# VH-VL binders against Regulator of G protein signaling 22 (RGS22), part 45

Target 1, 129 residues: Regulator of G protein signaling 22 (RGS22), of Homo sapiens (Human) (q8ne09r852to980)
Amino acid sequence: KFSDLLNNKLEFEHFRQFLETHSSSMDLMCWTDIEQFRRITYRDRNQRKAKSIYIKNKYLNKKYFFGPNSPASLYQQNQVMHLSGGWGKILHEQLDAPVLVEIQKHVQNRLENVWLPLFLASEQFAARQ
Below, E stands for the ipSAE of ESMFold2; O stands for the ipSAE of OpenDDE; V2 stands for 0.75 times the mean of E and O plus 0.25 times the DockQ between their complexes.

## First folded at step 20 (VH-VL; framework fv_tezepelumab)

Design f2 (from g1 with heavy chain D30E; at its last look DockQ between E and O 0.90; V2 from the best seeds 0.87)
Fold by OpenDDE, look of step 20:
Structure f2 (fold): chain C 129 residues (1-129), chain A 118 residues (1-118), chain B 108 residues (1-108)
Amino acid sequence: as target 1 above (129 residues)
Amino acid sequence: QMQLVESGGGVVQPGRSLRLSCAASGFTFEDYNMHWVRQAPGKGLEWVAVIWYDGSNKYYADSVKGRFTITRDNSKNTLNLQMNSLRAEDTAVYYCAREYVWYAFDYWGQGTMVTVSS
Amino acid sequence: SYVLTQPPSVSVAPGQTARITCGGNNIGSYSVHWYQQKPGQAPVLVVYYEDLRPIWIPERFSGSNSGNTATLTISRGEAGDEADYYCQVWDTSSDHVVFGGGTKLTVL
């Protein structure tokens, strides 16, 4: 399902365009950024740190991940907050890999359960089959 | 329907100021970092500045630091570039660009020409 | 400052594969993006995050990155591919977006 998109770059980009037309690109952007973070080797400390901070600033805020329209439930948000070491660390430090992976899981869940079905049900998708 | 439209370019003397604007439409402007990139006639692309989606962070190229100021108004879907103390080497087409992920620019305006000449 | 180095020009015959290189110190650790620019037009993103491609970009365009060299590969080159191509990264040490000098691709 979502894994199918990951294995088909063309359909992945169609999914991206679909989300764009629905003004709902944040989930995929977040997922994509975290996915790219995961591909950085541990020895590339500077890149990992920079990307972690980038992801934190862009997504771990009250407008998105900790906002009313979050891809995560309040319970899940709280789990991520605690996993990250609390608000103080979120504000001033980079996020560890496990935190980012947990965030990605929740984001992926909404992508898979909300947006992917809509995408697969779209006329545009049907037209390409 | 995604669109970026630059304006404010023109001819100006060295030492003067100019303000560029970029009008965004067709997407949720407040979700994206925005950039200015310029290109001198017959030359390559040169990054100028970035402003984060909420205006919380700004970075500038060394060549424009202290002279240029990037701002945005999310309520109006506008990006601005205040250019002070203009120099001849600032002559270029100035593009506004949307950052999708990690400084990848997936949408660009058509640019506005700035000419600094005595 | 971080520098990206591209050859000034690359030529390819129609139907052949063009490869445009982008050299940078340890560029393999960076996320490299590529842009196409035709005369009188704004740049267009053709490859981002190494191997992702906007839906409006042909699958003939692909990217790779390793060591000190990133490469944009254009398979089955067409006349319409003739343009300037730029590689680009974010340099974490200077907090700068850095572009390569650009490569003019000619399809002969």
Scores: ipSAE 0.906, ipTM 0.960, lowest interface PAE 0.5, mean pLDDT 95
Fold by ESMFold2, look of step 20:
Structure f2 (fold): chain C 129 residues (1-129), chain A 118 residues (1-118), chain B 108 residues (1-108)
Amino acid sequence: as target 1 above (129 residues)
Amino acid sequence: QMQLVESGGGVVQPGRSLRLSCAASGFTFEDYNMHWVRQAPGKGLEWVAVIWYDGSNKYYADSVKGRFTITRDNSKNTLNLQMNSLRAEDTAVYYCAREYVWYAFDYWGQGTMVTVSS
Amino acid sequence: SYVLTQPPSVSVAPGQTARITCGGNNIGSYSVHWYQQKPGQAPVLVVYYEDLRPIWIPERFSGSNSGNTATLTISRGEAGDEADYYCQVWDTSSDHVVFGGGTKLTVL
């Protein structure tokens, strides 16, 4: 399970390498950036704003989250669109923490339900057991 | 295997131009923001510029703004740095670097040397 | 113009723990990354996001960040750890990547 990887930083980085060799790095990158955003104290408004805008620009586009490679269904993408206040706000404003947490949920679900089982069944993982 | 290979370095006089290239292989180049970082002989690391994965966002260090232009060609997996109006203080090894997450550089090329002297 | 301050050098005896500091005003609010550079080589990412470690970096390397100081800790120092070490952040006010000045680690 994904929470076990978080407690084992060595296996976390093996999982990162697995995703890299499978051209599937975007999910873990997105998850990691949002997780680190969540660790920033609310008092550090400039840092939170900058990271929110970075996450929006890097991941919330038609190449990844709002495209065919999204970890979210079209329905889930539309839910995120409504939660964000619409496409105009996504293009021109930072995203609020609840929006980023919702996005991370969909990313984490694909990491846990698609990529992690493939990793645990991989030759790379088996060789270290 | 992932590779980043810089080229185009050399010795030039002040006021001249050079164009650096970085050839990428072994990863999906168009997914990653790319940077140039330089290091003057015997000195520390100095960031030069970033270009975002789709070419839409660019940022420059103040010391090079207006003189250097970062570009990329995702169809050829190349990153470029056009350096105009070169100065002696631009003398450095120039590295291209891949940004994995929030401005963390997980892969670097071996660098190309630029020397600006009379 | 955010400034990261590192000591120019740190020395430790073999087998001892090295601590390399990176000082910055309220650096605990920044995401800090660390790089190792051996002579004639490109930098190598050692620690990112304070405490994450690429697979090829041994557990002896760890990071922490709070208040005005980020620290790279290398336990059981070895001759092979001799290198220059740089801390790095993104400075939101300038839209710049900022590196510390570097610390030369010597294992005597």
Scores: ipSAE 0.812, ipTM 0.914, lowest interface PAE 0.7, mean pLDDT 90
ESMFold2 (binder alone), look of step 20: mean pLDDT 94; pTM 0.957

Design f3 (from g1 with light chain I55L; at its last read DockQ between E and O 0.94; V2 from the best seeds 0.91)
Fold by OpenDDE, fold request of step 21:
Structure f3 (fold): chain C 129 residues (1-129), chain A 118 residues (1-118), chain B 108 residues (1-108)
Amino acid sequence: as target 1 above (129 residues)
Amino acid sequence: QMQLVESGGGVVQPGRSLRLSCAASGFTFDDYNMHWVRQAPGKGLEWVAVIWYDGSNKYYADSVKGRFTITRDNSKNTLNLQMNSLRAEDTAVYYCAREYVWYAFDYWGQGTMVTVSS
Amino acid sequence: SYVLTQPPSVSVAPGQTARITCGGNNIGSYSVHWYQQKPGQAPVLVVYYEDLRPLWIPERFSGSNSGNTATLTISRGEAGDEADYYCQVWDTSSDHVVFGGGTKLTVL
């Protein structure tokens, strides 16, 4: 499971390097940014807002999350769009915590179900065992 | 395999202009925000500017705002810094850097030296 | 403007633990990154998001952040660790990347 990587910082970075070599770092970048957002106390409104807007601008666009190579299915993209209150809100407001968590879920699913198996099956991983 | 290579540095007189370039290779260039960071001789690191992955947003240090312009050409994997109205205090090694997550710079070029002197 | 304060120098004996601090108002709410720079070289990311460490950085390097102080910890210090170390954040109030003044680490 992906949680295994989270409990091993070294393997987490090996996974990062693996994704880099496959030009597929965006998922882990998105996941990491959202994970850090989740660690910000709710009382720190300024940092939460800034991080949310950063994540929105970087990932919630037609190039990545709403793009053809999205980690989310079209159905899931529409769910996130609905949850976020539509494009109008996405363009002008920060994302609420539930929206970010939902995005991270989809990103994590691709990391766990697509990339992690490839990583674990890689020669590089085997060589370190 | 990943590489950032700065060029365009040199010696110029105050008030003149200079254009720096950073050639990126080994990664998907348009996935990453890119930064310029400079370092005066014997001094610390000073952030100069950032440009977002699609060029949609730019931010500048107050010390260079209005004089420097950061641009990128994603079709050529290049980052540029147009420096106008150069001052002596602009003398520094200029680095281009890739932003990985939330303004963390995980890859840096070797730097190019800019000297502004009369 | 937001300011990050580092001690100008830190010295440790080989094998000892070095701690480099980075002070800032409520820095514990910021995402702090750390860079290592050796003479004549470009900076190298050593810690990002407070405690994440790139693959090329030894496990001896770690980070923490709380209150008004972020700390880079280098366990079992080696001569090769001698370098300048910089902390860094993004200041949301000014839309600036902010670096600390740097700390020269000596292992001797």
Scores: ipSAE 0.946, ipTM 0.972, lowest interface PAE 0.5, mean pLDDT 96
Fold by ESMFold2, fold request of step 21:
Structure f3 (fold): chain C 129 residues (1-129), chain A 118 residues (1-118), chain B 108 residues (1-108)
Amino acid sequence: as target 1 above (129 residues)
Amino acid sequence: QMQLVESGGGVVQPGRSLRLSCAASGFTFDDYNMHWVRQAPGKGLEWVAVIWYDGSNKYYADSVKGRFTITRDNSKNTLNLQMNSLRAEDTAVYYCAREYVWYAFDYWGQGTMVTVSS
Amino acid sequence: SYVLTQPPSVSVAPGQTARITCGGNNIGSYSVHWYQQKPGQAPVLVVYYEDLRPLWIPERFSGSNSGNTATLTISRGEAGDEADYYCQVWDTSSDHVVFGGGTKLTVL
């Protein structure tokens, strides 16, 4: 399970390398940046705003989350778009925490259901057991 | 195998220009923001500039703003730094660096030396 | 511009714990990254996002960040840990990456 991987920092970094060698780093990058956003105290408005805008600009675009390589189905992408207040708000404003949490759930689902099984079945993982 | 290879360093006189290149291979270049970081001989690290994965956002250190231009060509997997109006204080090893997450540089080239002297 | 302050040097005996500090106003609200640089080599990321370690960085490297101080801790210091160490943040007010001045770690 992905939650078990989070508690094993060595295997977490092996998983990161696995994704890199499979040209699939964006899911874990996105997940990691959102996770760290969630750790910022709500009173630190400047850091939260900056990280939210960074996450929006880096991941919530037609290249990744709203494109063919998205961890979310087209229906799920549309739901996130409506939750964010529409494309115009995505382009010009920061994202609210609930929107980022919803995005992270879709990203985590692909990490857990697609990439983690492939990693655990990999020869690299087996060799370390 | 991931590689970042800088080139274009050399010795130039003050007021002249130089163009640095960084060739990337072994990873999906247009997924990553890219940076230039420099280090003067015997000194610490100094950030120079960033360009975002799609070329849309650029930021510069105050010491180079207006003189240096960061660019990228995603079709050729190259990062570039155009350095105009060079000064002695620009003498440094210049590294290209890949940003993994939130401005963390997880992979660096070996650098190229720029010397600005009369 | 935001300033990160590091001691110029830190010395420890082999097997002891080294602590390298990075001071900044309210640095506890920033995400701090740490780099190791050995002579003649490029920097290497050793800690990012508080306490994450890239592959091949041993668990004896750890980080913490609260208040006005971030700290890189290297447990069971070895001669191979001798290097310059830099802390780094993104300064949201200036849109700049900022490095500390660097700390030379000596293991004697």
Scores: ipSAE 0.860, ipTM 0.931, lowest interface PAE 0.6, mean pLDDT 91
ESMFold2, look of step 20: ipSAE 0.833; ipTM 0.921
ESMFold2 (binder alone), look of step 20: mean pLDDT 94; pTM 0.958
OpenDDE, look of step 20: ipSAE 0.915; ipTM 0.961
ESMFold2, fold request of step 21: ipSAE 0.823, 0.845; ipTM 0.917, 0.926
ESMFold2 (binder alone), fold request of step 21: mean pLDDT 94, 94, 94; pTM 0.957, 0.957, 0.957
OpenDDE, fold request of step 21: ipSAE 0.945, 0.937; ipTM 0.972, 0.969
ESMFold2, last read: ipSAE 0.853, 0.847, 0.851; ipTM 0.930, 0.927, 0.930
ESMFold2 (binder alone), last read: mean pLDDT 94, 94, 94; pTM 0.954, 0.957, 0.957
OpenDDE, last read: ipSAE 0.946, 0.946, 0.943; ipTM 0.972, 0.972, 0.971

Design f4 (from g1 with light chain L52M; at its last look DockQ between E and O 0.91; V2 from the best seeds 0.89)
Fold by OpenDDE, look of step 20:
Structure f4 (fold): chain C 129 residues (1-129), chain A 118 residues (1-118), chain B 108 residues (1-108)
Amino acid sequence: as target 1 above (129 residues)
Amino acid sequence: QMQLVESGGGVVQPGRSLRLSCAASGFTFDDYNMHWVRQAPGKGLEWVAVIWYDGSNKYYADSVKGRFTITRDNSKNTLNLQMNSLRAEDTAVYYCAREYVWYAFDYWGQGTMVTVSS
Amino acid sequence: SYVLTQPPSVSVAPGQTARITCGGNNIGSYSVHWYQQKPGQAPVLVVYYEDMRPIWIPERFSGSNSGNTATLTISRGEAGDEADYYCQVWDTSSDHVVFGGGTKLTVL
């Protein structure tokens, strides 16, 4: 399913364009940024810190992850908030790797269960098979 | 359907001001950080400034810091660049660009030419 | 300030593989993006996050990054690939987007 897209760069980009046409690019953007964070070696502290802060500022806000159209349920949002050490830490500190991974799971869940089925059912996808 | 269109370029004397605008369409504007990048005639690309999706953060190149101001109006899908105290070395084509992920620019406008000369 | 260094020009014969390098201190720790620019046109993103490729870019384009050198590889070079190519990163120490000087690719 989603793993298949990860193993096919071209199809992954088709999925990206599909989401773009539906004005729903945030999930994949968030997933992608976190995925790239995960690829940074632990010794690259500066890059990890910068990217963590970038991800936090861009996605962990009331517009997206903590918003009404969040990829996470209210319960899951609360779990992430607590996992991150509370609102004070979210506002002023970088996010730890486990927090980012948890966020990515929720985002991936919506990608897999909502958007991927729509993508696979699209005429455009069928035309490429 | 995705489109970025710059405007406001022209010829201006040193020390004067100019305001560039970029009209965005075909995407959710307030989901994306936006950038200005310029290119002097026959030269390479030079980053100018970035503004975050909600305007909360701005960064500038040292060469324009204190003189240029980047702003956006998400209600109008517009990006702006106020250029003050213009110098000859500011002469360039100015592009607006959309940041997709981690400062990767996946869409660019066609640019607007700014010429600073006496 | 962080500096990215590219060769001014690279030449390849049609059908051959072009490699454009981008040098930077510990660039392997950075996320490198690449752009193609043809005369009179705006730049086009060809590779992002080192090895990801937009849908409109042929699979002949690929990126790699290690140590102090990032590389854009263009296999089976075509005349249409003639352009200037720029590498780019975000420098966390200065909060700047940094471009390389650009490389002119000629397909002879």
Scores: ipSAE 0.913, ipTM 0.961, lowest interface PAE 0.5, mean pLDDT 95
Fold by ESMFold2, look of step 20:
Structure f4 (fold): chain C 129 residues (1-129), chain A 118 residues (1-118), chain B 108 residues (1-108)
Amino acid sequence: as target 1 above (129 residues)
Amino acid sequence: QMQLVESGGGVVQPGRSLRLSCAASGFTFDDYNMHWVRQAPGKGLEWVAVIWYDGSNKYYADSVKGRFTITRDNSKNTLNLQMNSLRAEDTAVYYCAREYVWYAFDYWGQGTMVTVSS
Amino acid sequence: SYVLTQPPSVSVAPGQTARITCGGNNIGSYSVHWYQQKPGQAPVLVVYYEDMRPIWIPERFSGSNSGNTATLTISRGEAGDEADYYCQVWDTSSDHVVFGGGTKLTVL
């Protein structure tokens, strides 16, 4: 389970390297940036706003989340678009925490259900056990 | 095997121009924001510029704004730095660096030396 | 023009814990990254975000950040840990990356 990987920092970084060699780094990058956004207190408004805008610009685009390599189905992509308040908000405003959490859910689902099983079945993982 | 290899450094006189290149291999270059960071001899690290993964966003340190231009060619996996109106204080080793997450630089080239002297 | 302040040097005996500080106004609200640089080499990321370590960095390296001080902690210091260490943030007000001035760690 992905939560178990988080408790083993060494295997987490091996997983990061596994994703890199499979040209699939964006899922874990996106997950990590959203996870760190979620750890910022509401009191630190400037930092939350900056990180929200960064996450939006880096991941909510046609190259990744709204494109063919998305962890989300077309239907799920449209639901995220609706939750964000539409394309106008995505272009000009920060995203609210609930929207980012929803995106992270789809990203985590692919990490856990597609990439983690492949990693655990890899020769590199088996050799370290 | 990931590699970042800087080139184009050399000795130039003040007021002249120089163009640095960084060749990337072993990773999906257009997934990553890229940076130039410099280090004057015996001094600390100084950030120079960033260009986002698609070339759409660029930011510069105040010390180089208006004189340096960061660009990238994703079809050739290259990052470039055009340095105009060079000054003695631009003398440094110039590194290209890959941004993994929130402005964390997880991979660096070995640098190219630029010396600006008369 | 956000400023990060590091002590110029820190010394520790072998086997002891080294603590390298990075001072900044309200740095506790920033995400702090740390780099190690050995003479003649490029910097290497050793800690990013609060406590994440790249694959080649041993668990002896850890970080903390609160108030006006971020700290890189290296437990059981070894001669191989001798290097310059830099803290780094993104300054949201200027849209600049900012590095600290660097700290030379000596293990003797």
Scores: ipSAE 0.843, ipTM 0.925, lowest interface PAE 0.7, mean pLDDT 91
ESMFold2 (binder alone), look of step 20: mean pLDDT 94; pTM 0.956

Design f5 (from g1 with light chain Y30K S31T; at its last look DockQ between E and O 0.66; V2 from the best seeds 0.80)
Fold by ESMFold2, look of step 20:
Structure f5 (fold): chain C 129 residues (1-129), chain A 118 residues (1-118), chain B 108 residues (1-108)
Amino acid sequence: as target 1 above (129 residues)
Amino acid sequence: QMQLVESGGGVVQPGRSLRLSCAASGFTFDDYNMHWVRQAPGKGLEWVAVIWYDGSNKYYADSVKGRFTITRDNSKNTLNLQMNSLRAEDTAVYYCAREYVWYAFDYWGQGTMVTVSS
Amino acid sequence: SYVLTQPPSVSVAPGQTARITCGGNNIGSKTVHWYQQKPGQAPVLVVYYEDLRPIWIPERFSGSNSGNTATLTISRGEAGDEADYYCQVWDTSSDHVVFGGGTKLTVL
């Protein structure tokens, strides 16, 4: 489980390196930035807004989340689009926390169901056991 | 192997121009925002500029605005810095750096030295 | 423009814990990253986000950030840790990256 990986910070960083060598860094980058957004207290409104805009601009575009390499199916992408209030809102406004949480769920699903099994079966992981 | 290799440094007179290049290899270059950071001899780190992964967003330190231009060519995996109207205070080692997450620079080149002197 | 202030130097005995501070107005609400730089070398990221380190950085490196002070803690300091250390933030008001002035760590 991905949550078990979080309990071992050294293995978390090995997983990061594994994704790098498989040209798949965007999933963990996106997950990490959203996780840090979720740790921001509501009272730090300026940092919360800035990170939301950063996450939107970096990840919610045709290159990654709304493109062929997305961790989400077209159906799931449409669900996120609806939750966000449409493409116009995504392009020009920050995203609220429920939207970012939903995006993170899809990203975590691919990390846990595609990448983590491959990592745990890798020679690099086995050598450290 | 991930690499960032800067080039184009040298000794120039004030008022002249230089163009720095940074060649990237071993990672998917157009997934990452890229930065230039400089360090004057015996001094600390000074951020110069950022360009976002698709080349659309650019930001500059106040000390270089209007004189320096950051660009990238994703088809050639290169980052560039055009430096015009150079001054003595621009003398520094210039590093290119990769931004992984929220403005964290997880890989740096070795740097290229720019000396602006009469 | 946002300013980060670091002490110019910190000295510790071998095996002791080094603490390098980074002062900034309300820095506790910002994300702080830390870099190590040895003479003649490029900086190396040592801590990013609150609990993450690149795989080449040992667990004895850690960071904390509260109020107006962020701190890099290096447990069981050794001669190999002698370097300059820089804190860094992104300042959303200016859209600039800001570095601290750097701290030289000496292990004697």
Scores: ipSAE 0.831, ipTM 0.921, lowest interface PAE 0.7, mean pLDDT 91
Fold by OpenDDE, look of step 20:
Formats: C-alpha cells, structure tokens, sequence
Structure f5 (fold): chain C 129 residues (1-129), chain A 118 residues (1-118), chain B 108 residues (1-108)
C-alpha cells in the first residue's frame, strides 16, 4: 500500500525516482503539495491561502486534474468541482481544505492502483529485495 | 539524463548588462518552478529569483529587485536571467536550480561565473 | 527579513556523529532543506522536507526540526563528508528563499 511506502523513506524516494523516469511526477507532486498544505497550521492563514491558490492553479486545470489523463474519473471531477463551489470559485478563490483533501484522495488512488503496482513489479524494485 | 547547463557568464564592467541562460533536459520542464542562486567567491549561497512553472509568478531577492529579470521559455526548455545595472557585488557563480516541491532544489547546474569589475 | 544562523564550522573525528544546527525564529514550523557543497562543485540536496533524502544520499544523513533549531545529523562521519552545508527555507512573509550562512564540516 501507499501507506507502507510513506513509512519507508528510502523506498518512497525510489518511488519518486521511478515516477520521474516515467515522466509521471505530477501525481506525487500534487499529493506532496497537498500534504504540505495539511501541515500548515490553521492560524497561518496567509500561508494556507497562498499554498491553496498555488495548488489550485497548478493542478486544477485542463492539463491535469480536469484533463483527459486525470487521476480522477469524470464523475469524481464533477464532484470536486461542485465541492469547490463551481467553476467561478475555482477560478477566483482559494480552495477549502476539504476540497484539497478530496483531490489528494483521487491522486493517491491512482498512485496506489496504477503506479505503485508498476513500481513493485519493476526489476529495480526486485533487485533491492 | 536530468541536466541543467548554465551559460552566458563572463567579465563585464559595472553598470553594464548580461544575460544568463539555463538549458534544461531530461524532465518535463514546464512542471517545475525554476530558480537562480548565486555564490560570491568564498561566500555562501544567495537566492536570486524564482519563476513559476508556467511563468505566472516571479519573486526576487531584494538585492536584485528592479535590476534582474527572470524568464523562461517552456517550448525551448530554457531559463533566463537578464541582469541590468550590474554591480561589483553581483560577482558570483550563478546556478540554475530545479524546485521539486515547496522550494526543495533537487537538481542544480554546474554554474556560470559572472565577474563585474572596472 | 528572515535569517537562518549556522555555526561557521564544525569538526568531527572519523566515525563520530556530526551535528550541524540551523537557527531561525520558529523554524520548527517551516520546511527545512539541507545542501552539501564540496569545493568547486555545485550544491547537492542531501535532506529535504526536514527528514527525507534523495536515494543517492547515504542514510547516515538525517534531519530534524524543532522549536527554533533545525539540525542536520551525519552519523559515522567520513572524509568524504567534508564540505560546506547549508540549510534553507522559504519565508512566506517576504516571499524569499533564505539560506543559512553555511557550515564548514571538517573531518579530523
């Protein structure tokens, strides 16, 4: 599971490099950025706002989360859009924490169900066992 | 396969301009924020500027603000630094660096030397 | 402006543990990264997000962060570890990347 990877810093980094070699670093980058957001204290409103806006702009667009190669299904994309308060809010406002967490869930799902199995099946991984 | 290669350094007189370039290869360039970091001879690292993955935002160190301009061309995988009104204190090796997430610089070029002297 | 303070130098005997500190106001709440730089070379990321490290960095390198001090720990120090080490953060108040002054590690 992805959680096992998170508990193994070395293998986590190997996974990061694996994704890099497959030109597929966006999922982990998105997950990590959201994780970073989650570590910001609630009282640090400015930092949370800045990070939320950054995540929104970088990932919630037609090139990634709302694109053809999205980590989320069309149904899930629509759920996130509605959860965000619609396109108007997505374009002009920061995302609330629950929205970011929902995004992270879908991203993590692809990491766990698509990339992690490939990683674990790789010869490189086998060589380290 | 990952590589950053700086160019454009040289010797220039105070008040003049110089343009540095950084050629990126081996990764999806437009997914990453890019930075310039410099190091004066025998001194520590000094951050110079950052440009967002899509060029939408730029930030500068106070020491170069108003004089330096960071740009990127994602179609050419290039990062640039236009340096105007150069000063002696701008003398340094200039590195381009890739930001992974939240300002962790996981890849650096080998740097290009800029010398500002009369 | 936000300032990171490092000791100018740290010495350690081979096989011993080196600790390089990085002081900053409430640095414990910030994301700290560490870089190693050997003479004539570009910096290399050795620790990021406080305690993660690239796969090419030995597990002897680790990071911690609490209160007003971040620490890079290098266990079982060896000659190859002799270098300058820099801590680094992003300061949200000024929108600046901030480096420490650097610490020269000598392996005796």
Amino acid sequence: as target 1 above (129 residues)
Amino acid sequence: QMQLVESGGGVVQPGRSLRLSCAASGFTFDDYNMHWVRQAPGKGLEWVAVIWYDGSNKYYADSVKGRFTITRDNSKNTLNLQMNSLRAEDTAVYYCAREYVWYAFDYWGQGTMVTVSS
Amino acid sequence: SYVLTQPPSVSVAPGQTARITCGGNNIGSKTVHWYQQKPGQAPVLVVYYEDLRPIWIPERFSGSNSGNTATLTISRGEAGDEADYYCQVWDTSSDHVVFGGGTKLTVL
Scores: ipSAE 0.858, ipTM 0.946, lowest interface PAE 0.6, mean pLDDT 95
ESMFold2 (binder alone), look of step 20: mean pLDDT 94; pTM 0.956

